# Designs tried in a protein design chat: miniprotein binders against Heme oxygenase 1, chloroplastic (HO1). Part 20

Target 1, 212 residues: Heme oxygenase 1, chloroplastic (HO1), of Arabidopsis thaliana (Mouse-ear cress) (o48782)
Amino acid sequence: SKGFVEEMRFVAMRLHTKDQAKEGEKETKSIEERPVAKWEPTVEGYLRFLVDSKLVYDTLELIIQDSNFPTYAEFKNTGLERAEKLSTDLEWFKEQGYEIPEPTAPGKTYSQYLKELAEKDPQAFICHFYNIYFAHSAGGRMIGRKVAERILDNKELEFYKWDGELSQLLQNVREKLNKVAEEWTREEKNHCLEETEKSFKYSGEILRLILS
Key: E = the ipSAE of ESMFold2; O = the ipSAE of OpenDDE; V2 = 0.75 times the mean of E and O plus 0.25 times the DockQ between their complexes.

## First folded at step 9 (miniprotein)

Design p17 (at its last look DockQ between E and O 0.50; V2 from the best seeds 0.00; counts 0 for: pae O 2.2 > 1.5, pTM O .654 < .8, SAP 77.798 > 70)
Fold by OpenDDE base, look of step 9:
Structure p17 (fold): chain B 212 residues (1-212), chain A 100 residues (1-100)
Amino acid sequence: as target 1 above (212 residues)
Amino acid sequence: SPEELKEAIRQVEELLKELEKAMEEFMENGDPRYLEKAEELMEQAERILDKVKELLRKLGDEEAAQKVEEKIKELRLELELILWDLLFIKLFLRELEKSG
């Protein structure tokens, strides 16, 4: 039997292809050459992104750390935790003379939503947990590098560094997720999978802050 | 056959390299055509990995099967990371369109 993480990956892939199909349909209607995606990150926008990201990671990590719930307890000290790293980075920005902004609506909204899910809907919560950490560990690093090249003089932030081999850390979390999901009903698994689109939405709203 | 499995693994590895290149080019120039290419390559890689799984089930040499299975797990992990890269880039592009 395929592990549950493979099902999660399949759902993500399907969502990706569906969005592509919708975009392709729009393109077929507008032969207009999709403009080259010109994005111009700002330091202020990126700081908002980092602050809101830290709020989300603080929320996740506190929930997991303080939980005695067996499902959440399996995900303590994975090595993927980012809140402390983000704190270090934000302090670096402060030392550079930047004012650190307060969390904005996207971060606050997502943080509150995660708190609510953690209490009432563990399967949905785990969906967000998975998507947040794995998205950062992949595409998030790519975006971070491009931001650093453009506005940070190639400064490598701690947010993009892990203590240990990242591939192994991710594999360990994947195995834990698979193990936890072995105890879930098909309905619980499906409910987790259905939450994927919401996770992408909330993450996207925070990502937009880079360009604000 | 073990040879078929080796060839399939080679094909996936080649696709992963091409995919990484397409993603890098996209990130450099922002041309959505490279993203589309990356998506196509991803789909091809997934199809080959599925075929490899089927071939492994037919392999009678347990030791060889175990080695290939470990390699497939590694390749699937790499493919998963690339998938997340693509998804994140797509999300980013969507947000750019909303902000423009």
Scores: ipSAE 0.137, ipTM 0.544, lowest interface PAE 2.2, mean pLDDT 82
Fold by ESMFold2, look of step 9:
Structure p17 (fold): chain B 212 residues (1-212), chain A 100 residues (1-100)
Amino acid sequence: as target 1 above (212 residues)
Amino acid sequence: SPEELKEAIRQVEELLKELEKAMEEFMENGDPRYLEKAEELMEQAERILDKVKELLRKLGDEEAAQKVEEKIKELRLELELILWDLLFIKLFLRELEKSG
């Protein structure tokens, strides 16, 4: 659907267009020099990513569930919730004999920032909410499949499974977000959009945990 | 016009599959040409969906138009999922490049 959420998506996509120019300049690299071809994920790095991600989803989902603020209440029970899915995955890893690490600075820092935003800056919070569910989880499916292929014998984690049709769950959230934004001034909308880069900086720091 | 709609829908379905395949190939070998191909396929799919939308406005049978509209909506939603996949792959590449 059209509306404010389409502006949010356009800003997110434009932020990543400048990375394409850098990729084009690296076209001549041999396969052995390309970062993706050289990447060797480990279960330990992946577990750090999953644990820090879970802390972020715990934070978002607790804030939404406990909120009496009408705007946040609209986002209860979207079907996008990831915390319990991640809990199931972490138990599976534990049953396979892996130690589950403690949360690290990327997840803890983002969790604290989200708590502050939820209290004092709803437009900024909604920006992060949107990009986390649309990019970090829904958009992470191909990365997750590649990790599973390389180190999990193609096991599909619950983190990448949804009850119902994912595309429709996302559409329902777009519609609710567009309705919420109808109450915003242009300045408030612009404030929301300005948080987009920061949301991907935080998500990127958590995503980097997969690489080490 | 109905045959043009049917052909355009098949073309979008093929483009969506090629788009996912290009992104999977990028994740396999890191060749940036697959990301470039994915972006080209994305643009083509968007253009065809816009054309399908205009062809649908010309369709005289309201019941047939509604069925085609539901299919177009499904394809548009699938395309949006793939857009988010592509975005996150680009973010992943950026983080990989920082780590070396």
Scores: ipSAE 0.755, ipTM 0.870, lowest interface PAE 0.8, mean pLDDT 86
ESMFold2 (binder alone), look of step 9: mean pLDDT 78; pTM 0.707

Design p18 (from p17 with F88W; at its last look DockQ between E and O 0.45; V2 from the best seeds 0.00; counts 0 for: pae O 1.505 > 1.5, pTM O .653 < .8, SAP 76.471 > 70)
Fold by ESMFold2, look of step 9:
Structure p18 (fold): chain B 212 residues (1-212), chain A 100 residues (1-100)
Amino acid sequence: as target 1 above (212 residues)
Amino acid sequence: SPEELKEAIRQVEELLKELEKAMEEFMENGDPRYLEKAEELMEQAERILDKVKELLRKLGDEEAAQKVEEKIKELRLELELILWDLLWIKLFLRELEKSG
């Protein structure tokens, strides 16, 4: 239950609490006075989100698969891989008559940053790896279901399907990450944690594409 | 005592059901009060699971302790999955606010 991954989770949770406090500094309205969250997805915006997301997963998964770096070897074939699932989804959209857009700046920028980290800063790369698979894909299921309800006639995308039980796949990765971190110094662990805010900044820019 | 452990587990199971319902209501209607309720239920569930850990250390029957530990593991995995749902939804809301 305890270990370095618990520190990573704690930082992610604290970051979101801290961001809520910063936003609230400008307004003192109670929760009952805040507006209802409303948005209407379009297929065009969702495709931008899926394409930029796929670029990020392509980047992560190619780096992991091609790496000779021993630390990354623990993260091969986790069952969390999303690139092929997204490829299947994009082919389905194409079959429905949609044109698949080119990647845009949010996805391209994050992909470039991940490539830089993977070679020069493994602890930072693992921070992003963790937050992408746990938040972006696993945590994205409820929003994905809502989009499917609104604009996809309830079609569940392959992006939100896993072979096996998701909770166990995530637990396996937590255990592998804890094992890898056993060899890290306190400074290396702190460096990993320091990337948490940036990982959510990049993921947020991609998530915003749904609203485009 | 074993009775206290069973009651605490039942409380967590009920909180998880309420938590899932609150999350579903938020996704359906966008009312932030349901998201606030979900955060409250998450905190309550975590507090009870911490209490269960303390009670489990005092349990003398190895077979009973093992069954409780397996159940606790199952509940923690379910809670963790919902935690990531909540975190991602909060990120989405932050991006929605920026879009004005």
Scores: ipSAE 0.734, ipTM 0.851, lowest interface PAE 1.0, mean pLDDT 85
Fold by OpenDDE base, look of step 9:
Structure p18 (fold): chain B 212 residues (1-212), chain A 100 residues (1-100)
Amino acid sequence: as target 1 above (212 residues)
Amino acid sequence: SPEELKEAIRQVEELLKELEKAMEEFMENGDPRYLEKAEELMEQAERILDKVKELLRKLGDEEAAQKVEEKIKELRLELELILWDLLWIKLFLRELEKSG
C-alpha cells in the first residue's frame, strides 16, 4: 500500500508536468538576463513576507495546539513549528532599526481560509499544513538563503533553523500523515489532494511579498 | 537480486545529486535549461524508486527487504524536498516576472 504522502508527492509532480515546464520556460525566458543571484529583494518586502508567514504559522500552530480533533492532535509539537522562530527574527529586525509591518492581504486571506478549513474540512486543512511546512523546509530555505546573501549580509535567521535534524523531523511528520490518512476514505484522500493547487497559490502570493 | 537493488539505489542517489546540482545552477544562472534538466532527473529518479519497490517485492529476504525499504523511504523524502525546491523556485520566478 502506497503511503498517502507518496500520493501527495505524485500530485505535486503532476503539477510540474512538461506542459508546466514549458510554461515555466516561457516565464523564465526573460530571466536568462536576471539570474536569481542578481535579484535584489527589499528588506521591506522581505519583512512583509516574514510577517505574513508568521501569521500563517501562528494560525496553523494555534489550530493544531488547541484542537482535540484526533487528526490534528497527531501533529502537535512536531518540531517544525515556525511561529516562535519568526517572532525572534522579527525582533532582530526591530533591533536593527526596521519597522515591522502589519500583516498584508495575502497573509490575512490565507490565515482566514485556514481557519475556515480547520472547522469544516480537515482533509483540506491537512493538505495546507503539509505543503506549508514542507515547502519552507525545502525551496523556502533556498530562497531565504538567497535573500540573506543579497540584503542581510548572510545573516542566518532562526526561521531557517530547527531544533534537531530536519530530515528526521520531516520524516516523522510524513509517517504521521501516512498513519492518519490510513483511516481516510478514498474520497477524503482525493479531496485532500485536490487542495494542493490552492495551497501553492496562497503560498505563492505570500512569497511574492519578498519582491514588493 | 540484492545487487540489482543496490545498483538501483546507487542510481537514484546519483540522480538526486545531479538534481541538486541542476537546481543550484538554476538558482545561480536562471537558465531554464537547468530547470528542464532538473525535472527530467526527478522523473527518472521516481521511476527508479518505483522499480526498487517492485524489486523489493520479489525479495524473499525479509531483513534485506527491511533495510532497503528504509533506504527507499529516505530517498523518497530527499526527492520530495528537491521537488519542493523546484516548485518554489518556479513560483518565485513567476512572481518576479509579475513584479516587473
Scores: ipSAE 0.345, ipTM 0.662, lowest interface PAE 1.5, mean pLDDT 83
ESMFold2 (binder alone), look of step 9: mean pLDDT 78; pTM 0.704

Design z10 (from z4 with L28A; at its last look DockQ between E and O 0.70; V2 from the best seeds 0.67)
Fold by OpenDDE base, look of step 9:
Structure z10 (fold): chain B 212 residues (1-212), chain A 99 residues (1-99)
Amino acid sequence: as target 1 above (212 residues)
Amino acid sequence: STDEIQRQLEKIRLELELALWDMAWVKAFLRELGDSEAARQVQRLIEQLEKLLEELERAIEQFKENGDPEILQKAQDLVKQAEDIMEKAEEILEDVMDS
């Protein structure tokens, strides 16, 4: 039996914009082509991204660390934690003479939403936890490399480094998630899966800060 | 040893999954940029890589059941195909950056 994480991945891979799902059926209504923002990453935009990302990771890691909820306790010290690595990177930027911005609305909004979910909706919270860590650790690397090539003179940030083999760290978290989800009803599983769109929306709004 | 082969196969499986997530995040980024066409192109690459992962998973399961002396070669061939897909995703991303 493919574990629940396989279902989570499947949903994440198939997230279409509401507009893409409609474009397959109905005529090209001129969705106001949001002007294709030129991918012009800026250091200032990337710093906003890193700061807001740090706020999200700080929030997740604090919730998990302080939680007495058995489900969350399984996810302490996974090796995927990013808050400390991001702190190191932000200090490096400061040493380079950059001003570190305060968190923006996207990061603050997502952080607050995660706090609310952690208390009220553990299944939805786990959805966000999974998507945030896997999207960054697995998915953020290409974008991070391209940003580094364009604006950071190929500086490898600690944000993209893990202590140990990343594949093994992710596997360990997957196994824990699968085990936790074995106790869930199909309704609880579906509720977790339904939250995937929101996770990608909130993370996408933070990712867009690179271009600001 | 069979155990070593299984470990290598699992590593390859995880690498393909990492590639899927990388492309999923690239697709999400392209959507945030408003480039729906580039996002659709990456989605096609995701679907191709998902098929490779499914093929690998089937091959791993067959290996567990019956053994396959060529399993590592099959897995390496799938990795090469995955690398080609990832290169195409990177090209799409670069084209969007340079536009």
Scores: ipSAE 0.537, ipTM 0.792, lowest interface PAE 1.2, mean pLDDT 87
Fold by ESMFold2, look of step 9:
Structure z10 (fold): chain B 212 residues (1-212), chain A 99 residues (1-99)
Amino acid sequence: as target 1 above (212 residues)
Amino acid sequence: STDEIQRQLEKIRLELELALWDMAWVKAFLRELGDSEAARQVQRLIEQLEKLLEELERAIEQFKENGDPEILQKAQDLVKQAEDIMEKAEEILEDVMDS
């Protein structure tokens, strides 16, 4: 569907295409450069990722479910909710004998930021809501399959299962977002879009826990 | 029939959009891993898939105007190209895992 949601998608898809040219500008200024790494997932790192992710989904979903604010109320019961699915996964790990870690700074920091946005900055909150459900959970399936192959004997986590057709659940949310955004000025829309990089930064810090 | 073709075309469009999100998250992961070249390769694949989605969206609009059933075959050809793109993204991800 054409509309504001397509603007949100275009911004998300173009992150990292505009990274600084580290090699071409090294002589003029210092540029952060990361070494090339190989990935070897561990159950311990994955559990840190899952626990911090759950804290973020707990926060988002509680905000939405408890809200009488009309804009947020439109997003109740989307079928995308992940907190209970993650709870089921963590119980399974506990049954296998793993100790469930406490949340760490990446999850705690993002959760607190989301609470502040929900209260003070609805357009920014909606940007984070969108990118978390579309990128972090729905977009995480390929990585989730590879982790499961390597360290879980191909067990498919509930975190990557949806009741119904995922693509249709996402489309339903796109339609609601487009309707909500019809009431926004261009400035409010731009404010929403401006949070896209930050949403990926916060989610990336949580994703990095897989590497730990 | 026209209704069946419309449903199939819309399903194809939705799956291509979902594939874009899969690739965007793979790219984000590769950047966190520190593999800038792999992330740039995935970005090029994202751009290829975006072009296929644009072609599909134009084809869907043409179908709404003229009902040409050959549009469904064009859409299915675009799916095959998208599957090749997704396979390449998956291979890039596997390469950083297996050395």
Scores: ipSAE 0.781, ipTM 0.873, lowest interface PAE 0.9, mean pLDDT 86
ESMFold2 (binder alone), look of step 9: mean pLDDT 86; pTM 0.839

Design z11 (from z4 with L28S; at its last look DockQ between E and O 0.64; V2 from the best seeds 0.62)
Fold by ESMFold2, look of step 9:
Structure z11 (fold): chain B 212 residues (1-212), chain A 99 residues (1-99)
Amino acid sequence: as target 1 above (212 residues)
Amino acid sequence: STDEIQRQLEKIRLELELALWDMAWVKSFLRELGDSEAARQVQRLIEQLEKLLEELERAIEQFKENGDPEILQKAQDLVKQAEDIMEKAEEILEDVMDS
């Protein structure tokens, strides 16, 4: 189960340490500190996050299910799929009397980028696929619990529930990805890794909607 | 049996791996919030947890070679250390959220 996926995890766990060094050289001429944002979540902001997230999962899952490309076919029916879970959650919010917003620019922009990658740049697409499912959804559980405590009376959303053992579902995907990557050249693997920061940047822009 | 201990060790490894992703996303959230200090603290906790995972993986290799059942107890001790690391990460997140 070890292999290329360990490289992907290593890059994801080290984000901003390498970028800060590069930007640190640039930043020695101009130092900027972002203000610490006050976090007061609202149901409306959280709904923007959920809707834009759903658009991203709709995009990924449709691309995978409709694809005849052998690499993508390995990732059908992983048990990690989130679009239908999010649909269930959004219907619940609607039943509570909330209006479901339209997708916003962060989700739309990422959805379009993923569609372009899927056709033209499979290694980059797989990088985004991996980090979205491992970080944005599976890794989002701690943040999701804290939001639920604050604004949902501790309701656990379906978005954070999986059929079966989550850790095993992730392991199954790691094994499939390692198998797929055995067919890749070193250059293709490096190209996949290079997209890691961008995947977190796009997902972070969606995550920031919780604050809106 | 050795097969049963192996399955338990593998489950523990998978749980530690999942905990790494929990912490990585907390770090990402803290960076989006603009709290670079909190994000750096979580990064150090990620590195501690990665060391525990590496230690566990080596222990699993040793179990495959020698079948020592005491390796399961060592793995359970590593889980307790990982839980402490996760609690620290949650405390950092809660401090920022309660501000």
Scores: ipSAE 0.765, ipTM 0.868, lowest interface PAE 1.0, mean pLDDT 86
Fold by OpenDDE base, look of step 9:
Structure z11 (fold): chain B 212 residues (1-212), chain A 99 residues (1-99)
Amino acid sequence: as target 1 above (212 residues)
Amino acid sequence: STDEIQRQLEKIRLELELALWDMAWVKSFLRELGDSEAARQVQRLIEQLEKLLEELERAIEQFKENGDPEILQKAQDLVKQAEDIMEKAEEILEDVMDS
């Protein structure tokens, strides 16, 4: 039996497919209200992205670290943590003479939502946990590289570096998630999967800050 | 050793999964940009890469059951196909950036 993480990946890969695009066309109208006509990353926009990302990672990592909930305790010190790496990168930008912005509404909103889920809805929280770390570690690298090529003189940020073999770190987290989900009912699994769209939405709003 | 081959295959599997997530995030980003056509193009690439991953997973399972002396070569061929897909995703992203 393929582990629950494969179900999570499957849902993530199928977000906004043509069949969902009919309902998504109504939501695309809200995105159409803010068409980013051109992908023109700015350093200021990217800094907003990094700051809001750091707020989200700080929130996740604090929740996991401070939790006595057995499910969350399994995810301490995975090696995927990003808050410290982001702090180092933001300090580098400051050393380059950039002003570090305060967190914006997207980061604050997502951070607050994660806090609420952590207490009330562990399955939904784990969905966000998985999608945030896997989306960055696996998915954020191409965009990050392209941003670095355009506005950072190919500076490799610590945000995109891991201590150890990333594939192994992700595998370890996958195994833990699969094990945790073995104890879940089908309803709990489905509830976790249903939260995937919100995770991508909140992360997408933060990613759009690159273009602000 | 069989264990070493299995470790290499698992590494390749993870690399393909990472590529899928990368493309999923690129697709989401292109959608947020309002470029639905580019997002659809990336979705087609995701579906292609998912098939490669499924082929690899089947090959790994067959290797566990019966052994396959060519399993590493098959896996390497799949990696090359995945790299070609990733290059196409990068080209789509670049085209959107340059438009």
Scores: ipSAE 0.462, ipTM 0.754, lowest interface PAE 1.4, mean pLDDT 86
ESMFold2 (binder alone), look of step 9: mean pLDDT 86; pTM 0.842

Design z9 (at its last look DockQ between E and O 0.63; V2 from the best seeds 0.74)
Fold by ESMFold2, fold request of step 11:
Structure z9 (fold): chain B 212 residues (1-212), chain A 97 residues (1-97)
Amino acid sequence: as target 1 above (212 residues)
Amino acid sequence: STDEIQRQLEKIRLELELALWDMAWVKLFLRELGDSEAARQVQRLIEQLEKLLEELERAIEQFKENGDPEILQKAQDLVKQAEDIMEKAEEILEDVM
């Protein structure tokens, strides 16, 4: 009874550890022997994250909106769109007196890659579409809450607000994607799944900006 | 009623799936922070939540088959377990902040 999207979720939940080379050596430090990294959120780091994120959503949403490709057209107006919400948030930060930084390499690189995929590799593009909305925005809520508590006096960003119930909006997208994938061969489905690691690599590079 | 219970079960399923995405993003963050052990702990929590979701999906199929209203109570118990898992993930995140 499960569709292709359940495979996409399974792959995302099982991604490789960055420590793959260390596993081959069988050596690892116990948690007691390792320095513990600490993170203190700053508005400046958060703004770097938000600006590069916005460039990615601008890119993805313009590609979908302007496309005449039937597969992409199915994903117009999902209610998940984030670019306008992020624009509102950045204006709020500007009104608070913060300088809004320019996009940096992580966001610019991902934006260019998405443009390339949209034209030449639709299955790979759909993988990124899915993981950006399900992980980067919907899944980002816990970190968003902790940042708001620590440095925003509990202000909830518009980026983390949806019109309607988020879980249902995501379900509508799952149903649409399952329907689109009914026309895909097993090899096309596998190609979509194989892009998952790269989607999280790009999102991770943007997420790392929050630490700066 | 049977229709109300089915609606509630589906809503619970959707919320458990959303919780998996919350944890996947926290795991990615911990990897970017460089705390591989914390990321592995969150991975274990993801696996626990996936097992709860599978149990819920089986319960939903059983409800379609037999209409047993006690399945809603079972699903609500799974929600409590999922909330505990999410609290543990949030504590791991808080520990690095």
Scores: ipSAE 0.862, ipTM 0.921, lowest interface PAE 0.6, mean pLDDT 88
Fold by OpenDDE base, look of step 9:
Structure z9 (fold): chain B 212 residues (1-212), chain A 97 residues (1-97)
Amino acid sequence: as target 1 above (212 residues)
Amino acid sequence: STDEIQRQLEKIRLELELALWDMAWVKLFLRELGDSEAARQVQRLIEQLEKLLEELERAIEQFKENGDPEILQKAQDLVKQAEDIMEKAEEILEDVM
């Protein structure tokens, strides 16, 4: 039997925007060709992205480290932690003469939401945990490379480097998540899956900062 | 050894999964950029890569049950197809830059 993480991946891969779902039904009118904004990353926008991302990772990692909840204790020191790597990258930007911005509303909002979920809704929290580390970190590599090519003179950031093989680190976390979810009811599993849309919404708002 | 082949197959499986996550994040980015058409194109590529992953998973299971002397070659062919899909995803991303 394929573990619950495969269900989580399935939902994540098929997450459609409300706009994508509507386009399948209505032959409706001219989606105003919002001029496809050309992606022009800025260092300022990218720094906002990195700072808000760091706040999210700091929040996740602190929750997991400080938790006595057995479910969260399994996810200590996975090797996927990014807060320290992001701190190193932000220090590099300071050394290059850039001012590091304070966290913005997207990062603060997501951080606060994660704190609330960690206490009241472990299944929803695990959904966010999974999607942040798999989509935002592991899935961010192509975007990160393109940003580096465009505005960072191909600088490899520590945010996209792992101590070990990323594939194996993710596999280890997947196995732990599968084990944790074996004890969940189908209702708890469904509740976790239903939270995927919110995770991608909050991550999308942070990702959009690259364009600011 | 059978164990070595299995480890190599698992590594390839994990690499294909990583490619899926890259494309999922690219799709998210294109959505946030407001390019729904590009996001749909990447979604089609995700579905193609998911089919390759499912094919690999079936091949791995068949190998465990009956053995397949050509399993590594099959897996390598799937990797090549996945690389072609990833290249298309990168082209879509470059077109919006």
Scores: ipSAE 0.790, ipTM 0.890, lowest interface PAE 0.7, mean pLDDT 90
ESMFold2, look of step 9: ipSAE 0.843; ipTM 0.908
ESMFold2 (binder alone), look of step 9: mean pLDDT 85; pTM 0.823
ESMFold2, fold request of step 11: ipSAE 0.859, 0.860; ipTM 0.921, 0.919
ESMFold2 (binder alone), fold request of step 11: mean pLDDT 85, 85, 85; pTM 0.827, 0.830, 0.828
OpenDDE base, fold request of step 11: ipSAE 0.554, 0.531, 0.565; ipTM 0.803, 0.794, 0.807
ESMFold2, look of step 12: ipSAE 0.857; ipTM 0.915
ESMFold2 (binder alone), look of step 12: mean pLDDT 85; pTM 0.822
OpenDDE base, look of step 12: ipSAE 0.484; ipTM 0.763
ESMFold2, look of step 13: ipSAE 0.838; ipTM 0.905
ESMFold2 (binder alone), look of step 13: mean pLDDT 85; pTM 0.823
OpenDDE base, look of step 13: ipSAE 0.726; ipTM 0.862

